# VH-VL binders against p93756r25to151: the designs that were tried, part 11

Target 1, 127 residues: p93756r25to151
Amino acid sequence: EIQLGSKLVVGENTLWVSNNGDFALGFFNPPGLLNRFSIGIWFNSNSIPYDQRKVVWVAGAGVVVSDNSSYFELTRNGELVLFDSLLGVPVWNSKTNRFSVSSALLRDDGNLVLLKDREEIVWQSFG
Short names: E, the ipSAE of ESMFold2; O, the ipSAE of OpenDDE; V2, 0.75 times the mean of E and O plus 0.25 times the DockQ between their complexes.

## First folded at step 5 (VH-VL)

Design a5 (framework fv_lumrotatug)
Fold by ESMFold2-Fast, scan of step 5:
Structure a5 (fold): chain C 127 residues (1-127), chain A 122 residues (1-122), chain B 107 residues (1-107)
Amino acid sequence: as target 1 above (127 residues)
Amino acid sequence: QVQLQESGPGLVKPSETLSLTCTVSGGSISSYSIHWLRQPPGKGLEWIGVIYYSGSTDYNPSLKSRVTISKDTSKSQVSLKLSSVTAADTAVYYCARDTYDFWSGYRYFDYWGQGTLVTVSS
Amino acid sequence: EIVMTQSPPTLSLSPGERVTLSCRASQSVSDYLVWYQQKPGQAPRLLISGASTRATSIPARFSGSGSGTDYTLTISSLQPEDFAVYYCQQYDSYPLTFGQGTKVEIK
């Protein structure tokens, strides 16, 4: 379970991982774009070469950030925010500030969900 | 196990189109991007262009008006065509496989063909 | 385009010596820097990627360092098989560009 205030930073090489380890959420470099990063979910297997990994979800359908201090955060007001630190602006937002989000969970099926009262799904990546 | 092999005519006349083929074995060109590079005798390396695993292409702006890169996945072949050649296009031509860490974006050419010399002369 | 400048153009050295090769980019390449070795009549061989990550079959005497615009390839104890031309390449932006090469030759 991902707590409010948790964030991933491009330069820190950190991931949010499903309970069984089958899926990872993190920054990746889309093929064909140099020094640009998207946030996504993929099958978490070391047997698959990096350039062949299947990304199952991407925030904002191709939105990228360009600085290694850029971050993806579950904010304290319950939003998932992708922030470009070079531009100084958020480039994508889940817009869930009114949904009383208490936490996020990357499920074992690869679906990222936002939970109310740690139980009720109020937003999901697969949708 | 992965091998890349360039082939094509070693002599091309000025104003004609040079055509080269890169045959890939031991790996899928649907999963990897392939680049073309060249090296004039006694000189350094110059990047020509790339065909991504998706089939999209990017070319060096200095060559863009003359270059076409294409592929046939059923034959595991990548082709380079360079039109309107001059003596300045005389070089050893290489194809190379692009491998990258999709999480960090670090990229490099891990496998290269042996190179094929193309001489442009009458 | 990003211009890559290598120095010196030629190094004449004896086996056992420590070798330092420099590569400078005209603008930051954010560690997207690769080193290749090329021997006469052969294709280039990958040595170092991501400025400092040594390729699997490359001996430990080869190391890469640097950041931003300034990068270095070091060979801690030059062996007879290391006499070659070394190229640095940036992979930060297209078009991909290479330095002019540093030739390491026997004294």
Scores: ipSAE 0.015, ipTM 0.665, lowest interface PAE 7.5, mean pLDDT 88

Design a6 (framework fv_lumrotatug; at its last look DockQ between E and O 0.07; V2 from the best seeds 0.00; counts 0 for: pae O 6.2 > 2, placed apart)
Fold by OpenDDE, look of step 6:
Structure a6 (fold): chain C 127 residues (1-127), chain A 122 residues (1-122), chain B 107 residues (1-107)
Amino acid sequence: as target 1 above (127 residues)
Amino acid sequence: QVQLQESGPGLVKPSETLSLTCTVSGGSISSYSIHWLRQPPGKGLEWIGVIYYSGSTDYNPSLKSRVTISKDTSKSQVSLKLSSVTAADTAVYYCARGPYEFWTGYRGFDYWGQGTLVTVSS
Amino acid sequence: EIVMTQSPPTLSLSPGERVTLSCRASQSVSDYLVWYQQKPGQAPRLLISGASTRATSIPARFSGSGSGTDYTLTISSLQPEDFAVYYCQQYDSYPLTFGQGTKVEIK
């Protein structure tokens, strides 16, 4: 379970991983780009090289950020926000502040869900 | 501790294929991206391409149609092939580690081979 | 591709002098800029990465600065062993590209 206020930072190279370990959410380089980053979900297997792991979801249909201080956050207001630190602006938002989101979960099927009261799905990546 | 060394023929005829090998010691090529670069005599540096630790490759668009980079992990060797060579391909060829590995934090080409001169001539 | 332009092409100086080399990119490279030193018959040697970070074992007299499209390599006090060709290189995007180099020679 992902708590409100949690964030991933490009330069920290951290991931959110499903309970069974089969899926990971984090920053990756879109094809052909060295220092641009998108947020996505991919099959997480040590047997598959990182650049060959299949991405199953990308936030904002391929929105990219630059700079190592850029981040992806589950805000206290219950929104997923991709923030470009170079531009100083959010570049993608789940727009879920009105749904009383209490937490997020990367499910074992690879679906990232936002939960109300830790039970009700009010938003999902595959939806 | 990491060392790179280029090897191969120093003379290639026009229209033939230039073939070089980069032998890496003191480290595993499965942990690094190995790049090929070249430098014509008295001129600047040109990036040829890269083979990642995964085995995937990227090439300079100016050379893409003629370049193939591969590797043999068991031999700790990376290969460069450049087809249909002309006099314009005469250069010192380098293999190098880097320039930036996001997952490892490496920045810049920090280790280079000594380079090998390849002359294209009839 | 991103075009890197260095200036001046050649710089003639005496030991002890301050050296300032310029590197300009055709578009912003977001500080993903590297400087190399190359001496005759040798491979390039990494000096600076990330625009301002000295590589291992590089003397403190070497420093890098700049942002966006404009970057500078500075040698605070030129030493005899510093006469060489200096290259800048961007690693913002493929293909990787180099400046044409600045030759620092003895006056």
Scores: ipSAE 0.038, ipTM 0.727, lowest interface PAE 3.8, mean pLDDT 91
Fold by ESMFold2-Fast, scan of step 5:
Structure a6 (fold): chain C 127 residues (1-127), chain A 122 residues (1-122), chain B 107 residues (1-107)
Amino acid sequence: as target 1 above (127 residues)
Amino acid sequence: QVQLQESGPGLVKPSETLSLTCTVSGGSISSYSIHWLRQPPGKGLEWIGVIYYSGSTDYNPSLKSRVTISKDTSKSQVSLKLSSVTAADTAVYYCARGPYEFWTGYRGFDYWGQGTLVTVSS
Amino acid sequence: EIVMTQSPPTLSLSPGERVTLSCRASQSVSDYLVWYQQKPGQAPRLLISGASTRATSIPARFSGSGSGTDYTLTISSLQPEDFAVYYCQQYDSYPLTFGQGTKVEIK
């Protein structure tokens, strides 16, 4: 499980990975955009070349951040926040600050969920 | 290890189409963007366009109406087609690899072909 | 498009001298700036990326600095193999654009 306070930074080689390793959540550079990064979930297999990997979810439907110090964080108040460090502003938020979030989990089916009491799903990336 | 090599006719007549091929060895075009650039004799560099790992393209607006970049991943080749050429298109043409992996962005051109001179004259 | 202007056009120097090359952008390029070296008959060689990060195998005598619109490439002690044309290039936005080059030639 992903603990409150955990974050991913654009310039680091860090990912959140599902328990079986089938899915990864991290930053990627969308084609056509210079120096812009989105947060997404993709099928994480070394047998699949990069150009054939499908991104199955993207935060904010194409929201991007700039520079290598921008980050995606599960905040201590229970929100997923995508923060652009160059602009100094959050560009996307899960809006879950009143949902009593205790942790996050990237499920083996690729669904990112926010959990209450480490058990109840109160928010999810997939409908 | 990674090598890029341009090939194609060195002489093209005005109004014809310039066609060049870039062959990549020692590396995968599926993980990197390949760009085309040119340099007229004794002058500076001009960016022509790019083909990304996805197969999508972007072109310099000054050339967009005349340029097409395509790729054949099975042959590890990227092609440039520039139509309606004039003497102003005389240049050394380069293909270059941008390190544009899925999880990282462009950071300059780390590998270049040796360049091929294309002269446009009647 | 972003216009890149390099100065001076030519520098005539002797081995051992310090050289500073300037590159100015028509608008801020946010450190998304690359320096290349090009010798006659050869493709450009990547020297510096991100305004100040040396590429692999580039000698420590090459350094880049600057921010916003104004950038510099410094060679602390010019070696015989360093006589070449140097280009700056921005990658803040498409189209990618280059300066016109500064030629460093032997005095």
Scores: ipSAE 0.361, ipTM 0.764, lowest interface PAE 2.2, mean pLDDT 89
Fold by ESMFold2, look of step 6:
Structure a6 (fold): chain C 127 residues (1-127), chain A 122 residues (1-122), chain B 107 residues (1-107)
Amino acid sequence: as target 1 above (127 residues)
Amino acid sequence: QVQLQESGPGLVKPSETLSLTCTVSGGSISSYSIHWLRQPPGKGLEWIGVIYYSGSTDYNPSLKSRVTISKDTSKSQVSLKLSSVTAADTAVYYCARGPYEFWTGYRGFDYWGQGTLVTVSS
Amino acid sequence: EIVMTQSPPTLSLSPGERVTLSCRASQSVSDYLVWYQQKPGQAPRLLISGASTRATSIPARFSGSGSGTDYTLTISSLQPEDFAVYYCQQYDSYPLTFGQGTKVEIK
């Protein structure tokens, strides 16, 4: 499980991974966009060849950030925030600061969910 | 260890199509972007274009009307075709690769082929 | 497209000397700059990316600096194997473009 305050930073090559390892959430460089990164979820397991790995979800329908230590954070207020450190602004957030989010989970079906009381889904990447 | 090797005819007649193949060994091309570049003898480098890990392409606008880059993932090969060549297209042609661009983005080319000289002459 | 201009065009130096090479871009490239070394008959060799980050296995005597439009490659103590042509390349935007090169040759 992903705790409040956790973040991923462009260039650190770190991921949030589902429990069975089949999905990962992290930064990637979209084709044709030099020096720009999106947050996505993709197939990650050894059972899926690299040439068949697909991004199945992208935050903000493909918004991008610079590679100047831009980050994706589950804030202590329970929001997912994609922040462009060069511009000094968030480019996307989940708008969940009023839902009492306690943690996030990347599920084994590839759905990123925000949980209240570590149980109730109050936001999800699917739908 | 990854190695790149260009192959193709070293002599091409004016107005014909230059066709080169980059063969990648010691690694897959399916998750990497492969670039083509050229260098006229004794001169600097020119970027021709790229085929991304996704299979989409971008080309130097100066060559875009004449160039096609494609790949055959099953053969670990990337091809370059440059149509309607003239003497100005005489150069050493390179294929090149950087780190896994999906993760890191472009960071320069740390793998290059040996280069192949293509001369355009009648 | 972004024009990259290198200076000087040629340096004649002896081993042990410190060398600085200049690369100027026609507009800011925001540290998206690569340095390559190329010897006759060989492909270029990646030295530095991101203006200042040495590539794997590149000796510490190579360093890059600069920002905006003005960038410098420094070799702190020139070794016999360092005589080559050096190119800068920007990757701020497509098309990727190179400087015309600086030749560092034995005096």
Scores: ipSAE 0.610, ipTM 0.853, lowest interface PAE 1.4, mean pLDDT 90
ESMFold2 (binder alone), look of step 6: mean pLDDT 89; pTM 0.928
ESMFold2, look of step 8: ipSAE 0.541; ipTM 0.833
ESMFold2 (binder alone), look of step 8: mean pLDDT 89; pTM 0.926
OpenDDE, look of step 8: ipSAE 0.017; ipTM 0.647

Design a7 (framework fv_lumrotatug; at its last look DockQ between E and O 0.10; V2 from the best seeds 0.00; counts 0 for: pae E 10.1 > 2, placed apart)
Fold by ESMFold2, look of step 6:
Structure a7 (fold): chain C 127 residues (1-127), chain A 122 residues (1-122), chain B 107 residues (1-107)
Amino acid sequence: as target 1 above (127 residues)
Amino acid sequence: QVQLQESGPGLVKPSETLSLTCTVSGGSISSYSIHWLRQPPGKGLEWIGVIYYSGSTDYNPSLKSRVTISKDTSKSQVSLKLSSVTAADTAVYYCARDRYEFWTGYRPFDYWGQGTLVTVSS
Amino acid sequence: EIVMTQSPPTLSLSPGERVTLSCRASQSVSDYLVWYQQKPGQAPRLLISGASTRATSIPARFSGSGSGTDYTLTISSLQPEDFAVYYCQQYDSYPLTFGQGTKVEIK
C-alpha cells in the first residue's frame, strides 16, 4: 500500500510493485525518445528487456518529463502528480484532491487505484 | 572486462557496400546496446546509429537510407552495412557500448573499440 | 538536430596551467552532455557524463559545469598526459551530435 507523500524520482530507479509482484509502476523511456520519461504500469519480469515489456497504462496518455529530478508523487492532498522539475510545473495529475484519498494501491490485476478510508475506490487507472 | 573490436575490409570500392563487424568479448551483447560512429581523418565524430539489446535500431537521418545495423547474439557480433559508398565515407569506424539505463535514459559511451580505417577508393 | 559548437578550436598551454573549454548547444540539452578526450590514434575516452559527473578513474582535476545550452570543461592543472583533443557530445535527442573539438597542445 502506497502512503500519502510517497514518490518516485526518475534518477532513483525505484518502482511501486503490486503485492504479488506481477505489475510495476515506474518511469520508462518511451521508444524513440532520448532522455524523456513517462510514468506507466507494466508486467513485471526480470527476464525481459525493457523494450520488449508491454506498458498497459501511461499517465496522461504518454506525457513526458525531461530530467532526473522529475517525479511522480501521491501528494498529501491525495493527488497523483507527475512533475517536471526543469519546467517547475506538474504535467499531469489525477485531479483527486476533493476525494479524501488516504492511500493508493497497485492491484494484482495491474489497476492503480486511489482509496478513501483504505477501502473505497475513488479513482482508478483503467488505461 | 568488456572489449570491443571492429573488423572488416579496409578498402571498399565506390558504389559498393561497406560491411563491418563489431565483436564483443568479456560480456554478452544481449545485455547492452551497441552504437556505430565514424571519424573522417583529421575530423570530428559522427554518430551512425544504434542497435538496442532488443534488436530495435535507430539511425542518423543523414545516413538512414543507406545503413543497416544488425546483430548475431550467438556470435556476440554487431554488423554495420553502409551501401553506395563514396569517398566521403572514408573514415575510422568505431563501435561503442552505451550504458543505457531504462529508468533514466542515460547512455554514455563507456567502452569503445579500437577503430578500423575504411578507405573508399578506386 | 542539435548543433554543438566548441570554443576555442585550439589552445597552446604549458603543464600546470588551468584551462576551460566551452561547449554550446543550439538548444537546451538539459544536462545530457558528455565530454570525451581523444589522443592521436586512439578511441575517445569518456571523461564527464551528465554535464558534471566524472567517469570512473577520471582524476579530480577534470570538472564539468554548465546547464541549458552552455557547458564548460575545466582542467585545474594541466598534466603532460592531458594534451589531446576534447569533444563534447549531447545525448538529449537523436541524432547524437558532437562538437568539432578543442585541441589542447603544448606550447
Scores: ipSAE 0.006, ipTM 0.592, lowest interface PAE 10.1, mean pLDDT 85
Fold by OpenDDE, look of step 6:
Structure a7 (fold): chain C 127 residues (1-127), chain A 122 residues (1-122), chain B 107 residues (1-107)
Amino acid sequence: as target 1 above (127 residues)
Amino acid sequence: QVQLQESGPGLVKPSETLSLTCTVSGGSISSYSIHWLRQPPGKGLEWIGVIYYSGSTDYNPSLKSRVTISKDTSKSQVSLKLSSVTAADTAVYYCARDRYEFWTGYRPFDYWGQGTLVTVSS
Amino acid sequence: EIVMTQSPPTLSLSPGERVTLSCRASQSVSDYLVWYQQKPGQAPRLLISGASTRATSIPARFSGSGSGTDYTLTISSLQPEDFAVYYCQQYDSYPLTFGQGTKVEIK
C-alpha cells in the first residue's frame, strides 16, 4: 500500500511494485526520447529486457518531463501529481482531491487504484 | 483527414519579432505534439521546438533564448514567436505533428503544413 | 547535439537503377531514425521510421536498414517520381537533428 506523501523521483530510479511483483510503476524513457521521462506501469518480468517490457498504463497519455529532480507524488490531499522540476510546474494531475483518498495500491493485475477509507476504490488507472 | 496550415506575415524587419500560427483541422491539438521547423532557401531542415499535449515545451538550444511556442486549444492553433530576427532567420517555416501512442510509442512527423516563407528584410 | 551526416551530397542516376543513400550519426541513435523525401516547393514526406518501418502508402521499393550510427535508405528500382532530395533525421534525443540531404537527380 502506498501512503499519502509518497514520491518517486526520476534520478532515484525507484519503483512502486505490486504485491506479487508482476507489475511496477515508475519512470521510463518513452521510445525515441532518451532524455525525457514518462511515468507508467509495466509488466515486471526479469525474463524481459527493460526496454522491451510492456507498458500497460501511462499518466497523462504520454506527457513527458525532464530533469532528474522531477517526481511523481501521491499528495497529502490525495492526488497523483507529475511534477516537472525544470519547468517548475505540475504537468499532470489525477484531480482526485474531492474523493477523500486515504492511500493508493498497485494491484496484482496492474491497476493503480486510489482508495477511500483504505477500501473503496474512488479512482483507477484502468477505469 | 488531419491538416496543418501555417499563417502569418511573409515579411519581417530586422530586430522585430516573427509571429506565425499553425491551424490544425481534422483533429484535436490536445491529441498531438506540434513542432515547428524551418528551412532556409536551398538549405536543409532545422528543428525549432515542440509543444506537447500538456502544454509543456522544448526548444532547440540554438534558438531557445528567442523562441516561444504556445497554443490555444479552443481555436486549435499553435503559435510561434521568434524575437530579434536577422537575415539568417529567412526561411520556409513548417509546423508538423507527432504523437506518443499508448502501445506503440513515438510516431514521427506524419503530417506537415505546406510551409510559409518568411523573409527578414529592411 | 547529435550530428547527422549524409552521403553522397548528390547522386545522378537513371530510372531503373538501384539507389543506396547513407546516413551516419555522430553517436548511436538506437534505430530512432527517420527518412524523408522532399520535392521542390513541397513539405517533406515521411518514408521510413524506426530505421526500417515503411510509412503508410509508401511503395515497397523503399526500404531502410542499419543500426547504431550507420543507416541506409535503399530504392530497389528508381522511378521517375523518385527524383528528389532525401533527408535522414534522428529522434533519439533533443534537439532533433537532420542530415544535410542527398539530392537524387536524373543522369
Scores: ipSAE 0.016, ipTM 0.652, lowest interface PAE 7.9, mean pLDDT 90
Fold by ESMFold2-Fast, scan of step 5:
Structure a7 (fold): chain C 127 residues (1-127), chain A 122 residues (1-122), chain B 107 residues (1-107)
Amino acid sequence: as target 1 above (127 residues)
Amino acid sequence: QVQLQESGPGLVKPSETLSLTCTVSGGSISSYSIHWLRQPPGKGLEWIGVIYYSGSTDYNPSLKSRVTISKDTSKSQVSLKLSSVTAADTAVYYCARDRYEFWTGYRPFDYWGQGTLVTVSS
Amino acid sequence: EIVMTQSPPTLSLSPGERVTLSCRASQSVSDYLVWYQQKPGQAPRLLISGASTRATSIPARFSGSGSGTDYTLTISSLQPEDFAVYYCQQYDSYPLTFGQGTKVEIK
């Protein structure tokens, strides 16, 4: 499980990974854009060449950040926030601050969920 | 091993359309982006444009009105057409592959064709 | 467009010497900077990407450094096969742009 306060920063080699390792969540560069980064989930298989990896979910559907200090955070108030450090503003959030989120989990099916009391799904990436 | 090879006429008349082909072997053009670049004799490199593995294109704004890049995946070929040529278009033309790195966004040209000289002259 | 300026235009050196080549961008390119080597009659050869990451099979004497707008290529001990023209290139934004090149020639 991903705890409140956990963050991923552009330029760091860090990922949130499903329990069985089948899926990863992290920053990636969308292929058609230069020096822009999105948060996404992809099938994390060593048998798939990195240039052919398919992103199965993207936060905000086309939202990007620039700069190596931009970050994705599960905040202490229970929101997933994508923050653009160059603009100085959040460009996307889950808007779950009143859902009593206790943790996040990237499930083995690739679904990112926010949990209440570590068991009840109150938000999910797959609509 | 990935190899790229340019081909096409070495002489094009002013006002005509320059047409070149880049043949890719050892790799799939549906997996990589292919760029066209040129270098006039004794001068530096100029980027012309790219066709992404998806088939989308981007062009240098200075050439956008005259340039078209296309591909035929079944033949493993990428084509460049540059219309209304003048003596200023005389150059060695290169095709090159960029190797996209998913995490870093790094896109160096890791494989180049040998280049083909195109002279624009009557 | 981002303008890349290389200096000096030409360096005349002897084998064994240390050489440093400068590349400056008109705006920050955020380490999206590549160095290529080109010998007469040949296509450019990738040396360094991401400002400092050496390409496969490139000798350890080649190194890149810098950030923002100011980048350097260093050859720690010049070998006879290193006499060539060196280009820097940015890929921070389109259009992709190159410096005018620095020629490293034998003294």
Scores: ipSAE 0.374, ipTM 0.795, lowest interface PAE 2.4, mean pLDDT 89
ESMFold2 (binder alone), look of step 6: mean pLDDT 89; pTM 0.920

Design a8 (framework fv_lumrotatug)
Fold by ESMFold2-Fast, scan of step 5:
Structure a8 (fold): chain C 127 residues (1-127), chain A 122 residues (1-122), chain B 107 residues (1-107)
Amino acid sequence: as target 1 above (127 residues)
Amino acid sequence: QVQLQESGPGLVKPSETLSLTCTVSGGSISSYSIHWLRQPPGKGLEWIGVIYYSGSTDYNPSLKSRVTISKDTSKSQVSLKLSSVTAADTAVYYCARGDYEFWTGYRYFDYWGQGTLVTVSS
Amino acid sequence: EIVMTQSPPTLSLSPGERVTLSCRASQSVSDYLVWYQQKPGQAPRLLISGASTRATSIPARFSGSGSGTDYTLTISSLQPEDFAVYYCQQYDSYPLTFGQGTKVEIK
């Protein structure tokens, strides 16, 4: 489980990974864009070359952030926030600040969920 | 550890298609972008285009109508085709690895092939 | 496209001298600026990336500085092996563009 306050930062080799390791969530550079990064979920297998990996979900329908300490955070208020450090503003959020989020989980099916009381799904990436 | 090697005909006739191959060893073209660049003798460098880990491509707008970059991951090869060549296309052609990984993004050229001279002449 | 302009075109110098090479972009490149060294008959060699980060195995006498549109490569004490052409390149946006080069030659 991903705890409140957890961050992913552009340029760090850090990922949120499903329990069985089949899916990863992290920053990636969309082809055709220099020095711009999106948050996505992809099938995480070293048996699959990067050329064959498909991003199954992207935050904000593909919004991008700059290569300057931008980050993706599960805030202490229970929101997923994509923050562009160059612009100094969030470019996307889950808008779940009133949902009593206790944690997040990247499920083994690739669905990122926000949980209330660590078990009730109150938001999900697939829906 | 990573090595890139250009190959192809050194002489191409005007109006024909220039075809080059870049063979990559010691690294995966599925993990990195490969770029093509050229340098006319005694002149500066010009970026031609790139093929990304995903197989997507981007080309210099000045050459886009004439350029195709493709790859064969099973052979670890990237190909450049430039159609309708003229004497102005005479140059040393380089392939180079972009400092790009899926997680980190595009930056600069950390590994280059030695270059191959292509002369366009009748 | 972003136009990169290098100055001067040629520098004639003696070993031991301090060298300053300039690179100017037609618009801000946000420190996404690279310096390469090219010797006759060879591919370019990466020297500096991100305007100021020295590449592995590059001697400490090479340093990069600048921001926005104006960038500088400095060689603190020119060595015989440093006589070459130096190119700057921006990687802020496509198409990737290079300066025309500065030739550092022996006097």
Scores: ipSAE 0.056, ipTM 0.669, lowest interface PAE 5.2, mean pLDDT 87

Design a9 (framework fv_lumrotatug)
Fold by ESMFold2-Fast, scan of step 5:
Structure a9 (fold): chain C 127 residues (1-127), chain A 122 residues (1-122), chain B 107 residues (1-107)
Amino acid sequence: as target 1 above (127 residues)
Amino acid sequence: QVQLQESGPGLVKPSETLSLTCTVSGGSISSYSIHWLRQPPGKGLEWIGVIYYSGSTDYNPSLKSRVTISKDTSKSQVSLKLSSVTAADTAVYYCARGDYEIWTGYRPFDYWGQGTLVTVSS
Amino acid sequence: EIVMTQSPPTLSLSPGERVTLSCRASQSVSDYLVWYQQKPGQAPRLLISGASTRATSIPARFSGSGSGTDYTLTISSLQPEDFAVYYCQQYDSYPLTFGQGTKVEIK
């Protein structure tokens, strides 16, 4: 369970992982771009070579941030925000501020969900 | 240890297509990006383009209309074709590995081929 | 495109001397800067990336510094094998661009 206020920072190389470890959510550098990072979800298996790992979801369909201090945050207001620290602006937002989000969960099927009262799905990455 | 080796004709006539091959050993071209660069005699380096592990390509805008980079993973080879050449295309051509991983970002050229001189002359 | 300018074009020095090489970008490259060494008849060799991070096996006498548009490569005590041409390169944005080089030659 990902708590309100939790962040992933580009330069920290940290991940949010599903309970069984099968899926990871984190920053990655998209092909064709230099030093630009997107947030995505992929199947996280050490037995699968990197060139065969597929990103199954990307926030904003390829929105990027520009530096190592940029971050992805589940805000206190219940929004997922991708913030570009170099530009000083949010570049993507789930727009869930009125959904009474209490936490987030990366499910074992790779679906990132936002939960109300820690059980009701009010937003999801898939669909 | 990764090694890169350029090969192809050392002399190309004006208006023809320059074709070079980069052969990679000790590593898979499916795991790395491979770049082409050139260096005219007495001048600095110019980036031509890249082919990523995925097979996608990016080219220097100054050369984009004339350049094609492709790969054959079964032969571990990356090819460069530059059309409509002129004397200004005379240079030593290099292939180089860009250690680019989707999860860790771009890394500069850590391995280079020895370079091959291509002279454009009639 | 980002234009990289190196200065001076040539440095004539003796072994044991400290050398500083300058590289200036036409706009900020946010520390996405590389230094290469090239000897006659050879391909360039990676020295420093990210403005200040030495590559594997590169001697400690080589160091990089700078930020924004202005960068420096320093060799603290020049060795005979260090006589070469040095190039800087930005990787902030495409197309990748290089300086024209600084030649370090024996006095």
Scores: ipSAE 0.013, ipTM 0.613, lowest interface PAE 7.7, mean pLDDT 86

